# VH-VL binders against q9p7v3: the designs that were tried, part 6

Target 1, 220 residues: q9p7v3
Amino acid sequence: MNKSIFIQLQDQIDKEHSIREKLTAEVDLLDEKLRVLQLLLANCEQNLENQEEILEALEIIKSKTRGLAELASNFPYYKYNGVWDRSIQKVVYLYLLASWTGRLDKSLRPTYSLLSLSEVGQILQVPVFPEESTFHLSIEQYLHAVLSLCSELARQSVNSVISGNYHIPFEALNTIQKVHSSFQVLSLKNDSLRRHFDGLKYDLKRSEDVVYDLRIHKLV

## First folded at step 4 (VH-VL)

Design f4l (framework fv_felzartamab)
Fold by ESMFold2-Fast, scan of step 4:
Structure f4l (fold): chain C 220 residues (1-220), chain A 119 residues (1-119), chain B 107 residues (1-107)
Amino acid sequence: as target 1 above (220 residues)
Amino acid sequence: QVQLVESGGGLVQPGGSLRLSCAASGFTFSSYAMNWVRQAPGKGLEWVSGISGYGGRTYYADSVKGRFTISRDNSKNTLYLQMNSLRAEDTAVYYCAKSPYLYKGFDYWGQGTLVTVSS
Amino acid sequence: DIELTQPPSVSVAPGQTARISCSGDSLGDKYVYWYQQKPGQAPVLVIYQDSKRPSGIPERFSGSNSGNTATLTISGTQAEDEADYYCQAWDYSTAVVFGGGTKLTVL
C-alpha cells in the first residue's frame, strides 16, 4: 500500500519539526542570557560590582549550554546543529571576551590573551573535536568567535580613548595583529568564515588608527 | 588509568537509608557527567540518576524520584547517592558510571557495590 | 516513552556471525550504545553512537541503526564473546533507557 509510505513520511516530518521546536526553545532561553552577559561586558574597565554579576551570568550560560548539549546529544548533530550554531558561537565569543578583559580565573590565561579552543571546551565542559558526532564545539564556531572578539576590541578601543584609558587600545591592537597574522596562514574552506575574515582588515585598520593617533599626541 | 571505586553498599531494612560513594581518579572529574546505574540480581541494567560535571543539574528515574539524591564533591573527586525510604525492589548492584554527557553513553564503569534491602 | 526490545537469547557456532537486535519506535533518530557484560563483571562499552568502536574493542564488533531497529554484529564470533549484551538509548521524555538484554551463547 503506497498510502502507508506517505503516512510514514508525514510522521517523520512531524517528529523532526517537534525536535527542532524543542531545541529552538532551549536556544531562545540561552540567547536571553547571552544578551544579558553581552551588556555586562560592554566596556573593558573592571567594576567589582559588575564582576559578581558577570561570574553569575557566565555560570548560568555554562549551565544552559550544558543542558542544550545534553538535549541535542540524542539527535543527529549535522541535521540539527544549525539550530544552535550561532548561539554557541556567541557563547564562545563571550567567554573569550570575559577572559581577555580579566574577568575569568587568571590561572587559565593572563589578561589580554586569547583562550584556545581546547581551553574553552574545558571551561564549558563540552567536547572539542569533530570525531565526536554528538554536540561539540567546532573549529568554525571558535574562529567566528575570535573574529567577533577582534571587532568588539576595535570598538572598545575607540570608547576607551574617550574615557581616558590608553592601555586597552594598545592591548587590542596587539591581539588583533596576532589574530590577523595567524589567519593569513589558514586555508579557509568555508564561505561564511572567509566573509567574516574579510572584515578583520577594517577592525585592524580602526585599531591601528586609534594607536597611531595616541602616539602622535604622545599619549601612549 | 581511569578508576571508579564504589563503596557504602550493604544490608538495610525496608524504610531505611544508605549512602553510596564513588571515588574517581585518572581523569578531570569536574569535566564529566557522572551516573548511577543499578542491576537487580539476575535482571537487566536500569539507569537511576545522573549529575552534570559542575553539579548544577541532576536527573532521576521516576522509580527513585523523591527518595534518592545524587550529589558530587569535585574537590574530593567523589560522587554520592543518598538513598532514603528503601524498598525491597531497590535491591541491586549499584554501578558508578562516567559519561561525556548525561543521557549519552557510559564509557567507564566501577566494579559495583551490592545493596540488599530485606528484613 | 520508548521501550527497547531485545531477544532474550541468541546462539551461534564459533566463527559464525552473531546478530543482536534492539527495536524501538523511531530508534533510527536516536544514538544507540551497546554494552557487553560477563558474569560477575561490570558492563563494558563496545559500540557508541550506533556504529563506532572504543579503543581496545576488537574489529569484529560493528553496529548499525536505521528505522526502528539497531543491530550489534559480531563477525567470526569467539568463545570469549559469550556474554549478556545491552542496548541503550536516550529518550527525551523518559531519560536513559536500556534494553532487556540478550544472552549470547557460543556453542
Scores: ipSAE 0.000, ipTM 0.413, lowest interface PAE 18.8, mean pLDDT 84

Design o4a (framework fv_ofatumumab)
Fold by ESMFold2-Fast, scan of step 4:
Structure o4a (fold): chain C 220 residues (1-220), chain A 120 residues (1-120), chain B 107 residues (1-107)
Amino acid sequence: as target 1 above (220 residues)
Amino acid sequence: EVQLVESGGGLVQPGRSLRLSCAASGFTFSDYAMHWVRQAPGKGLEWVSTISWNSGYIGYADSVKGRFTISRDNAKKSLYLQMNSLRAEDTALYYCAKDYGRYFYGMDVWGQGTTVTVSS
Amino acid sequence: EIVLTQSPATLSLSPGERATLSCRASQSVSDYLAWYQQKPGQAPRLLIYDASNRATGIPARFSGSGSGTDFTLTISSLEPEDFAVYYCQQYSNWPLTFGQGTRLEIK
């Protein structure tokens, strides 16, 4: 009977809506903490004034990410991953930035180093394998996060020069150059990622321009 | 075939001027920074000048500042070095070199060089 | 001006031996260091860029290492064609500078 079929479809729609609302609520709580951490990491300078606050924010974000992962693992990954995709990209990005600036407490990784996808997965204690139907970190999320890191490093390079810190621009350029070279060997199949990558040339140019201005003016 | 060909060198008296040219072929000239590097007879390499891909950034060695001018014409795929007030110590083989990137200073392609002798 | 000091000035070795060439910067150049090979009557040839990256077409026996102020070029097993003058060059700061060179001679 047609009416029975439509009643079953409405029930499914309602169930999916309820699941999206529950996931969105967890994402909103995570997003609040991501905004706090981003403000704390606004400068690449090793001022250490906010170090304890940064470490607390990182641990809370890790905890909330794992909570989201546990909830999400009860539902089909590819049906609902759009609810958390952007927020998880930002989690990865902020961990990459915290590691690069030397702010991570539980790692012996050197300052100005780029964490791999597997290393981020180990730190957050979430899977990274694409074969899993449960919550996992994707290659696309990691690559978007790396590109976001390059944009932020280029921005902070300009600000560090204004502040009289000349070390950061050189390290930022080195990182952006290595990322750019690495992306040149990748065959990108995702439109969003390809568009994001197209922006990397401007971040590279901005970073290069900062370093070249410093090099040229030191001759005076 | 990626190639750089220098020209314009010769024997000149102190105080005079000389213009060196470098013709590029086999690559997209406008994508790369370009350099002039010189080598005095039996001596090591000495950087002279650099120009970025768009001429936005230019650098000179202290010994040539105010006397030499680097320039490029991307449409003609050519690099130039205008040398004024030449001195005996400017005597060298002058190389044109391509940077491996737009702003990076590793030099992956070099010309054969053109000889400048400031004497008499 | 960043000064690059290469050592030794001259290395006398035989084919098949390992060559280790040093370059020391007066201040940090991060990874912005290149190595070149020059044979008599020829233009320099880029071997290594960004301290450790081998340029296109350069044999695997050539390797670069180091960062900051101390850099090494290693040739794991010398071939007859490797006897030449080697230069390091920094591009961390203006003016660009080259080392004075290390001459690798047949013993």
Scores: ipSAE 0.000, ipTM 0.434, lowest interface PAE 16.0, mean pLDDT 84

Design o4g (framework fv_ofatumumab)
Fold by ESMFold2-Fast, scan of step 4:
Structure o4g (fold): chain C 220 residues (1-220), chain A 120 residues (1-120), chain B 107 residues (1-107)
Amino acid sequence: as target 1 above (220 residues)
Amino acid sequence: EVQLVESGGGLVQPGRSLRLSCAASGFTFSDYAMHWVRQAPGKGLEWVSTISWNSGSIGYADSVKGRFTISRDNAKKSLYLQMNSLRAEDTALYYCAKDLRYWSYYMDVWGQGTTVTVSS
Amino acid sequence: EIVLTQSPATLSLSPGERATLSCRASQSVSDYLAWYQQKPGQAPRLLIYDASNRATGIPARFSGSGSGTDFTLTISSLEPEDFAVYYCQQYSNWPLTFGQGTRLEIK
């Protein structure tokens, strides 16, 4: 009897493991493409030759995200959302970065601004409002992505100066300042978001230092 | 079980290079910021470097800036520390450490450390 | 950089006694302060984070208090296993910094 009970328990464990394994496999495929796009966007200002590759990576990521959403919709959202939460944060972040830098389409026109959560949802064809047992982009995922964008913009500000592009540091500082001001108005209920926002001051300082250096050397 | 295992330490001459690795298991490595902290023989803890979950934010102690480079490979669940232009004062036990939540900047899980001795 | 100064450097007490360890920051770190315990030959262990929150698995006899520049770690009744070196760490500003440590030893 006790052996039968443990066999039934093992079967349930195996079933749940199988679901997590299937979801993890889809996430792994998505993560592979996210790594490729992140590398392409890291020095995109200095390499316009990679634009077609960036567009291809964006489209693949959109397709993989949709595939993950379809698979995930078959299972309880609250139970399995931890499997894809970080990867979806990165999807949102990379689309924000591509839009800001002008790599989202063939126009090569930077927006120097943030896509809204709704705009990201429209582009990815994924819901943006919480629904029981449905895959959606969360406010928390979007806010983490915005903070990650600020870190990357601060980093790229240094690289843009090396390449002789002095307008990027000013646009980056402007964006980081607006994000910092906006977050101060928000009442954050998530400790992870609060801590990530606390880190924003380092990105702001880095961005300010780049702009200050340009002004002191009379390059602007 | 959450584990961090450091490797790559050894005896090295001043001015040479060494690369430390940290293998993570038992948690979603890509969700957490990671840290390198060192401890010289008989001395206290000294923070060396931090890298965020997406490598978007990186910090270094002033004593190692320009000489050390932190990096991570989320697919391999590994953290690295490339140490160039090593000095006698870099002699220490080097710990790999994990942030507690996602982005807290304090360390809840530590490896056992790998020893780096810089001596002629 | 923010300098953390721990006092006393060495604290000699007997099991059953109350231990009070101090950590002072050169400028305000709000409540972004953690405490660690390190035993000889072992890696550090997180005790307290955000000045007063006990980490998972840490006994109730350990408590943290303070904010701004003055912080205290209290062990209400020392057990033999509590004799170790204790470090505070701030995560308010880069670079991250640790105190020099307080060694808690048997009297």
Scores: ipSAE 0.000, ipTM 0.402, lowest interface PAE 18.9, mean pLDDT 84

Design o4h (framework fv_ofatumumab)
Fold by ESMFold2-Fast, scan of step 4:
Structure o4h (fold): chain C 220 residues (1-220), chain A 121 residues (1-121), chain B 107 residues (1-107)
Amino acid sequence: as target 1 above (220 residues)
Amino acid sequence: EVQLVESGGGLVQPGRSLRLSCAASGFTFSDYAMHWVRQAPGKGLEWVSTISWNSGYIGYADSVKGRFTISRDNAKKSLYLQMNSLRAEDTALYYCAKDTSKYFYYGMDVWGQGTTVTVSS
Amino acid sequence: EIVLTQSPATLSLSPGERATLSCRASQSVSDYLAWYQQKPGQAPRLLIYDASNRATGIPARFSGSGSGTDFTLTISSLEPEDFAVYYCQQRYNWPYTFGQGTRLEIK
């Protein structure tokens, strides 16, 4: 009598373990490419050779993200999304950073603005707001990515002054202020997102201090 | 051992419908993505549609979107292609194919012998 | 739509020779490329998937290489049964697409 129940349980355990291992393998491949792109974007020298490497890395990340999406869409989203959640947050973040800084295409034109969740979805060819519970970019992933962008822009503001790029601190402050104002109207129901948002006030202060210092020294 | 057998092809007038079937045996059908690929007389291969193991992920060639519907019945170990509003350009040998990896989309390792669809007036 | 262009259209060689078949994509497909063999009156046979992985039962003389836009299928020493049409296929993006084929014929 009890043997049939245990056979069913063992089959389910083995199936779930196999699925998780396969998803983890795809995530590991994606993470490798994310580390490469993050390193390329951290070195902010604008030159044509570095730009080609960045474009190649962006395309590889898009490809690996699509591969993960195809695999993951075969399984319950909410059961397995923890396997890729952090990595997809980083994909969104790096695309936001590449767009803001002018590294998304051969034009080398910074947008100094945020790609929307829908725009990121279109670029990556991954659903947002799907009809069915399949692999998709979540609101929470996007919001985490936006907050990560603000932290990076605050860091770049400090470094850009040393390089004589006085325009960057003003664009960074403008972006961070808009993000801060937008988050103030949101009712965040996620503890991780609330903690990440708590850090935004420090990024805002760092960015304000840089601009304040530039105005006091009349470098604007 | 592992086998796919297509059926349901035939001669049909433009604007009419046909339903193709593919019967699978020798493998755990419910674990694999399935594909329809067609080949017009004397021409190359053209991908038509893909369905994931659980029907959660479905894709179509642009030429057939809105006209063809892929579906599967895992209990019956069968794959289907409902073909509506048929055109002369749909004339081809239609193959049923199995993906090579459980739950993945890597390549089509097992193919049926195909079923012929001829659309003519 | 990603277009795959195969070259040459026809390759005439003798048994024992090396065959090199090319597939070029109109945009990067990373390593999501497969190769198939088709003989007259038969269904296609999977040779290589994900650019370089041999399918089960495929002889070691078949090898695939490349990434991005440029891919090669190599047959190190042709056997009589290798004379067929060869197709490349990408799964990087919907719609999936096949190349137009390379006909390998005995000289």
Scores: ipSAE 0.000, ipTM 0.449, lowest interface PAE 16.7, mean pLDDT 85

Design o4i (framework fv_ofatumumab)
Fold by ESMFold2-Fast, scan of step 4:
Structure o4i (fold): chain C 220 residues (1-220), chain A 119 residues (1-119), chain B 107 residues (1-107)
Amino acid sequence: as target 1 above (220 residues)
Amino acid sequence: EVQLVESGGGLVQPGRSLRLSCAASGFTFDDYAMHWVRQAPGKGLEWVSTISWNSGSIGYADSVKGRFTISRDNAKKSLYLQMNSLRAEDTALYYCAKSFGRYYYFDYWGQGTTVTVSS
Amino acid sequence: EIVLTQSPATLSLSPGERATLSCRASQSVDSYLAWYQQKPGQAPRLLIYDASNRATGIPARFSGSGSGTDFTLTISSLEPEDFAVYYCQQYSNWPLTFGQGTRLEIK
């Protein structure tokens, strides 16, 4: 190798670094709003004042996700998707959680139901199953988000009993059982997803324990 | 092999306190609910207390509520029963028992530790 | 609390005979009922769970049946080692409760 080849490589390194910095800056802004929404959804107890904050946060997250998609469309998807993959997983997760808890417009889906990947794509106005390698919601992002939802529902089941809400644990168990059954028929070819799925058994057990405890106490 | 070994029993006067321990081995202790069941001399079985795998759910028999406290230390694989304000009717063999999965029936029992409350 | 009443209190039979033990609940426990065997000086041993499922290692001669409030433990052909005290237990409601026991003794 000669000096001119190294100069060209340095130019390409600098260009790619600049692209990653631009994408990271957009992701950081998105992450700020994701943290806010996550806290709002964790503390939901039929509070209509929090509902306005939740709807505002969801709209900002949708807007920021579209902005990221627009920026990312200028660059190779598979080269840079690692920059936003975790954050987009969280976007999908929080929309699933907001929908499940009835915080989204109820005309979209009944409370305590799971949005499909296509439905999330429609809501966010982001492609799914594209023919070209454009910015899109991936199957893997959706599946990670569904598993994260199950962990959060198991956690909220414990908290809902403490606060005197006995309905949520039954709906959470129903959702976790359906997810568990659905994952068992999938042939997972991704080690990260398999490890995340391995955690689902603990969420299922926690949820089952809460429901069993409620039934044995005749509180439901 | 699953083993549950109780200890801490003995002779104690009414109104005093006693702490029972149960050492577990041969299974993943932090995955199962654990229980205390007692049996008075020549009598039947009586459930005393239950604690879930993460200590999130705890139950007591009405006869011991406010006097007994169940606890567990998952790192030490140990179950405890703190018995305060002991009465003559608490005299029994105390068994440590393990749940089968998520349901509160008992697939493994220890040999028991004897508690005698007498003046 | 749910009271479990076992009958008879004592059952006297000979080896080779069929034993039928009853457990009646004061209110429905669905199928959340277990059976235990206890020999003198020993801890109880799980025989049956969910009213009819045999626990691991329990001989096929032991069977459970029933639902709601009326449950039966059947031993199809008694072996010498089967003479013991038998307890039913419900796990449908708090507090967890046991029957008073049925003593199976040699005639």
Scores: ipSAE 0.000, ipTM 0.443, lowest interface PAE 15.8, mean pLDDT 85

Design o5a (framework fv_ofatumumab)
Fold by ESMFold2-Fast, scan of step 4:
Structure o5a (fold): chain C 220 residues (1-220), chain A 118 residues (1-118), chain B 107 residues (1-107)
Amino acid sequence: as target 1 above (220 residues)
Amino acid sequence: EVQLVESGGGLVQPGRSLRLSCAASGFTFSDYAMHWVRQAPGKGLEWVSTISWNSGRIGYADSVKGRFTISRDNAKKSLYLQMNSLRAEDTALYYCAKDSKYFGMDVWGQGTTVTVSS
Amino acid sequence: EIVLTQSPATLSLSPGERATLSCRASQSVSDYLAWYQQKPGQAPRLLIYDASNRATGIPARFSGSGSGTDFTLTISSLEPEDFAVYYCQQYSDWPLTFGQGTRLEIK
């Protein structure tokens, strides 16, 4: 009986479990703040009073993301990246949404456009296109975030019409159309990303229907 | 196969009535506004009428207002144009056209000829 | 109503040449303008919508530009099948109106 071999395996199991627990704890703290920011951005066009809260949430998310990156850099990227992948997708998504709607800074100036993956990396101070397998923003995370943005823009288009804001639906449609056209030239090798992209056609249809209804209302 | 097929055209005397039909296939008819556009022999295109997807919005060219009535039956996937008090200047090839959701007309039928002559 | 004036009425060019067709509106139509191609005996075909967006299946040699009152349809290098009548159409206001057409013919 080689009991020492089993003791060594148990030690390794315990160490890996401890690492996952530490990473999960950091992710949970990040997720809590992501939920807060998402709520603050849900009615962005009408509520300008919450801008200071949005800026605070963005800075905390940036800080927590950097803290996660520092912790994760001590461990093999591909072994543990599943722990934070979905949360980092949401970080990217909320920064894209804040930029598009004009809530990323004190200017309150909407971009109505996409931050590039490199721009998001610069803002978060997290690597993009690394030479080695360290913590970084992945292409897949960015593409998932872009698709999530399109779904949210389609939703906000419906709500903005109810609120009497007729500019947002046209800008949202323009953004969704550009994303749809751009994705058509990509060869997607990831099943999750391909499924997410399949949903884009419904966001496009919803956005088109809103704009179409607004144009029809010009019919005397 | 996306297709629009017009019918009901013919030779008619001034002051009489004619009803045009347009049968749609290959797309979700109830999602789109529909148009009637006419073209007199050797002349350009003239918009006649538009009806929204649910018939809630309807428009007419001033030249036909009060005389023509556009309607649709989404269950039958059909568009209609009831033409009353016809005049010689109504002589044209009448096209049924599908709205593209950009107010451009992306699908057209081959047209049905209406000739108003004594 | 908004009047659309197309120029020239007739344009005579050879295959391989660039065609530039103009459409001017009597008042601003923003970018709510479409371009159509019509060949003899055929229904019109949508080329461009919202002033500059190419419709599905339309070759890259066709492009639209302009905003407000002045619009241009450009065919960068004419193919034999491009010789047809071209119409602009506005949908900024009701009634919908078309230009009188530009006939593109072989020189």
Scores: ipSAE 0.000, ipTM 0.452, lowest interface PAE 13.3, mean pLDDT 87

Design o5b (framework fv_ofatumumab)
Fold by ESMFold2-Fast, scan of step 4:
Structure o5b (fold): chain C 220 residues (1-220), chain A 119 residues (1-119), chain B 107 residues (1-107)
Amino acid sequence: as target 1 above (220 residues)
Amino acid sequence: EVQLVESGGGLVQPGRSLRLSCAASGFTFSDYAMHWVRQAPGKGLEWVSTISWNSGKIGYADSVKGRFTISRDNAKKSLYLQMNSLRAEDTALYYCAKDEYFSYGMDVWGQGTTVTVSS
Amino acid sequence: EIVLTQSPATLSLSPGERATLSCRASQSVSDYLAWYQQKPGQAPRLLIYDASNRATGIPARFSGSGSGTDFTLTISSLEPEDFAVYYCQQYYDWPLTFGQGTRLEIK
């Protein structure tokens, strides 16, 4: 038994804990702004005047994501990526949602389509598919974000009918169907992603039910 | 293992009532829409009624509107059809059938229960 | 009400032959159409849903095609057990409706 070896191990434990605390503090600041943007986008059908606030929140999130990327670049990616993984998934998701709904820029024109992983990386100014294991947007983060988008579109389809907007359910169904078809050709090597994908069948059914109900009302 | 069993049919006089039941097993009953479909002797299939998983959406054939009431008890895994003011033309074999939000057709059927309306 | 018209009313064929059954809707039902098989004394069996998707356990010889108003059920090579009555059904709009049926019988 050598006490000096155990003292060295304790030093490494303390250093790792300090790094995790520093990263967690940055993630907490990012999460605060993600919560604000999520609420703004959930209410966007009701309040088009919130566009300037949405654009401000998007810019702050972009800035804080880049700050996190800079800090994280000083440490081993795969050792610490669990600290920010869920928050970065949410960053990608909210940018996909803002783009789909027409809130990403001053045009207020919905895309009704998906930003690619490369397009999201370009917008956020964060690496995608790096040759080195540095801070980057992962394929798994993007796919989780796409699945989260489909769940939100299914929910918004129900709400849009209540508000008298019958166009949104058709666009949402089209997006969810394309995502579902695309996922079926992928060989998913991640258990969390497979479980998340299992939920897509429910969102697809929910979206189809909304469109089916609209067809019935149109014909009868 | 997935099964539907109908009961409650019988011989009844015109103007009277019958209540049909359908017991479900082998699947999560509360997740699926359910249908009643009937078939008169020697004739084709006729849709009677549909109820969604949460009873939020209900439909009826014009021939039975105002006389028949579909209902379900998710805790008991049972579907019901209350038939009032029965007519001779209601004479048929009554099937209950399972569906999934109208996306897959009626994939599971019971064996049916016979209703004969005669004086 | 959407009316489904099936043709022919009766189709007489021998085992090994190809069967083609038609279903025509009075208005577009998109692809919300199912096909059922019914044998005497038995409940209907789902064959095809969403116009072209085979239900679980249905042999590959059964196929569905069409969209809008014109639909076809094809049995590529008839087996003895395939001689039955076939119904189409739309679930595009309420009330839900069935065709009058096509009887497939042995020559």
Scores: ipSAE 0.000, ipTM 0.427, lowest interface PAE 16.7, mean pLDDT 85

Design o5c (framework fv_ofatumumab)
Fold by ESMFold2-Fast, scan of step 4:
Structure o5c (fold): chain C 220 residues (1-220), chain A 119 residues (1-119), chain B 107 residues (1-107)
Amino acid sequence: as target 1 above (220 residues)
Amino acid sequence: EVQLVESGGGLVQPGRSLRLSCAASGFTFSDYAMHWVRQAPGKGLEWVSTISWNSRSIGYADSVKGRFTISRDNAKKSLYLQMNSLRAEDTALYYCAKDIEYFYGMDVWGQGTTVTVSS
Amino acid sequence: EIVLTQSPATLSLSPGERATLSCRASQSVSDYLAWYQQKPGQAPRLLIYDASNRATGIPARFSGSGSGTDFTLTISSLEPEDFAVYYCQQYSYWPLTFGQGTRLEIK
């Protein structure tokens, strides 16, 4: 007596559920460290005392991202990528932010520029080659991360003025303008990306207002 | 389609006041910075004032600081320039101009409204 | 304030010729420079922004180049409708400033 088609379907459902549970457990461990790094970067403005903790969090996130990549490579990428997609977007975003603000290394030297998708892949030691169906950083994840960076840089501009740092608003505006012009040449095929991109004009306006307020007040 | 129409210009005596208006249509007015630019007869372009989309950032040319006030009403899609203590040197055609989308360059201009300050 | 100096003040050329107009800034304005065309009795028309980006609807014969303090507007082959006054404008610093203009006139 062979198993009925319904028993075979139940076995497949159970197998897929088990795989999702294993992936979700790894994602949860990654997410905990992403929350820690996000708080460190949000509350850290030229503070030396937090730098070692930031470097430690970056290394743990790198290690956990690679562990997730190794586990995920055993399963169909496009079937399960929804389990980690948002978390990997956040990994990319936080590495972009750490680089821009000067938190990737002991020098505390801001880059005021974007790491490329390839550069992020090299740092995290995960592939970016789309011909493979194994775990990789996607163009969509990178673009979402860049847009998230612009929102954070606009927020940083406001906070920097309040704290008496007048250099950051100019660098943030420059970065957001470059991102905006670059997105204008892209043909976006994704509704989520298009909606996220629509928010970029708000970040650009916020950044512009901060910069031009500073320019006007300096003219006295 | 995209259009700016200025009004409120006229002949005034030195020391008096005028208020210029600019009515916008065909674009989302509340999304753009707006500018006033003037041109004296036979002379070049002179920037007068700028107001950001949310009115938080405002700038003026040194020649008009303390005398002119720029304002906007996003619900009415209108830009204003209140001109006080007018001088003969303020005589010009006053243009309303739309920001080019975040660069403070000006891609749409009205036809202008003439202000003549003379006794 | 940043002073923009345009040269020559007047340029006399024939249709089909190349026009080269200069704009020099007293201090670096990076690439935050625009070019405008103005015909008698008309409002200015944006040609170029960010030093080299052509505005929507502007013919390919118009091109901008330069950065920092030295900028050029080039019209590769003049058409009759191109004879007008041309202004540069910087938006790098407050106050916003325009050059004095270059008048392009038919020879």
Scores: ipSAE 0.000, ipTM 0.441, lowest interface PAE 15.5, mean pLDDT 85

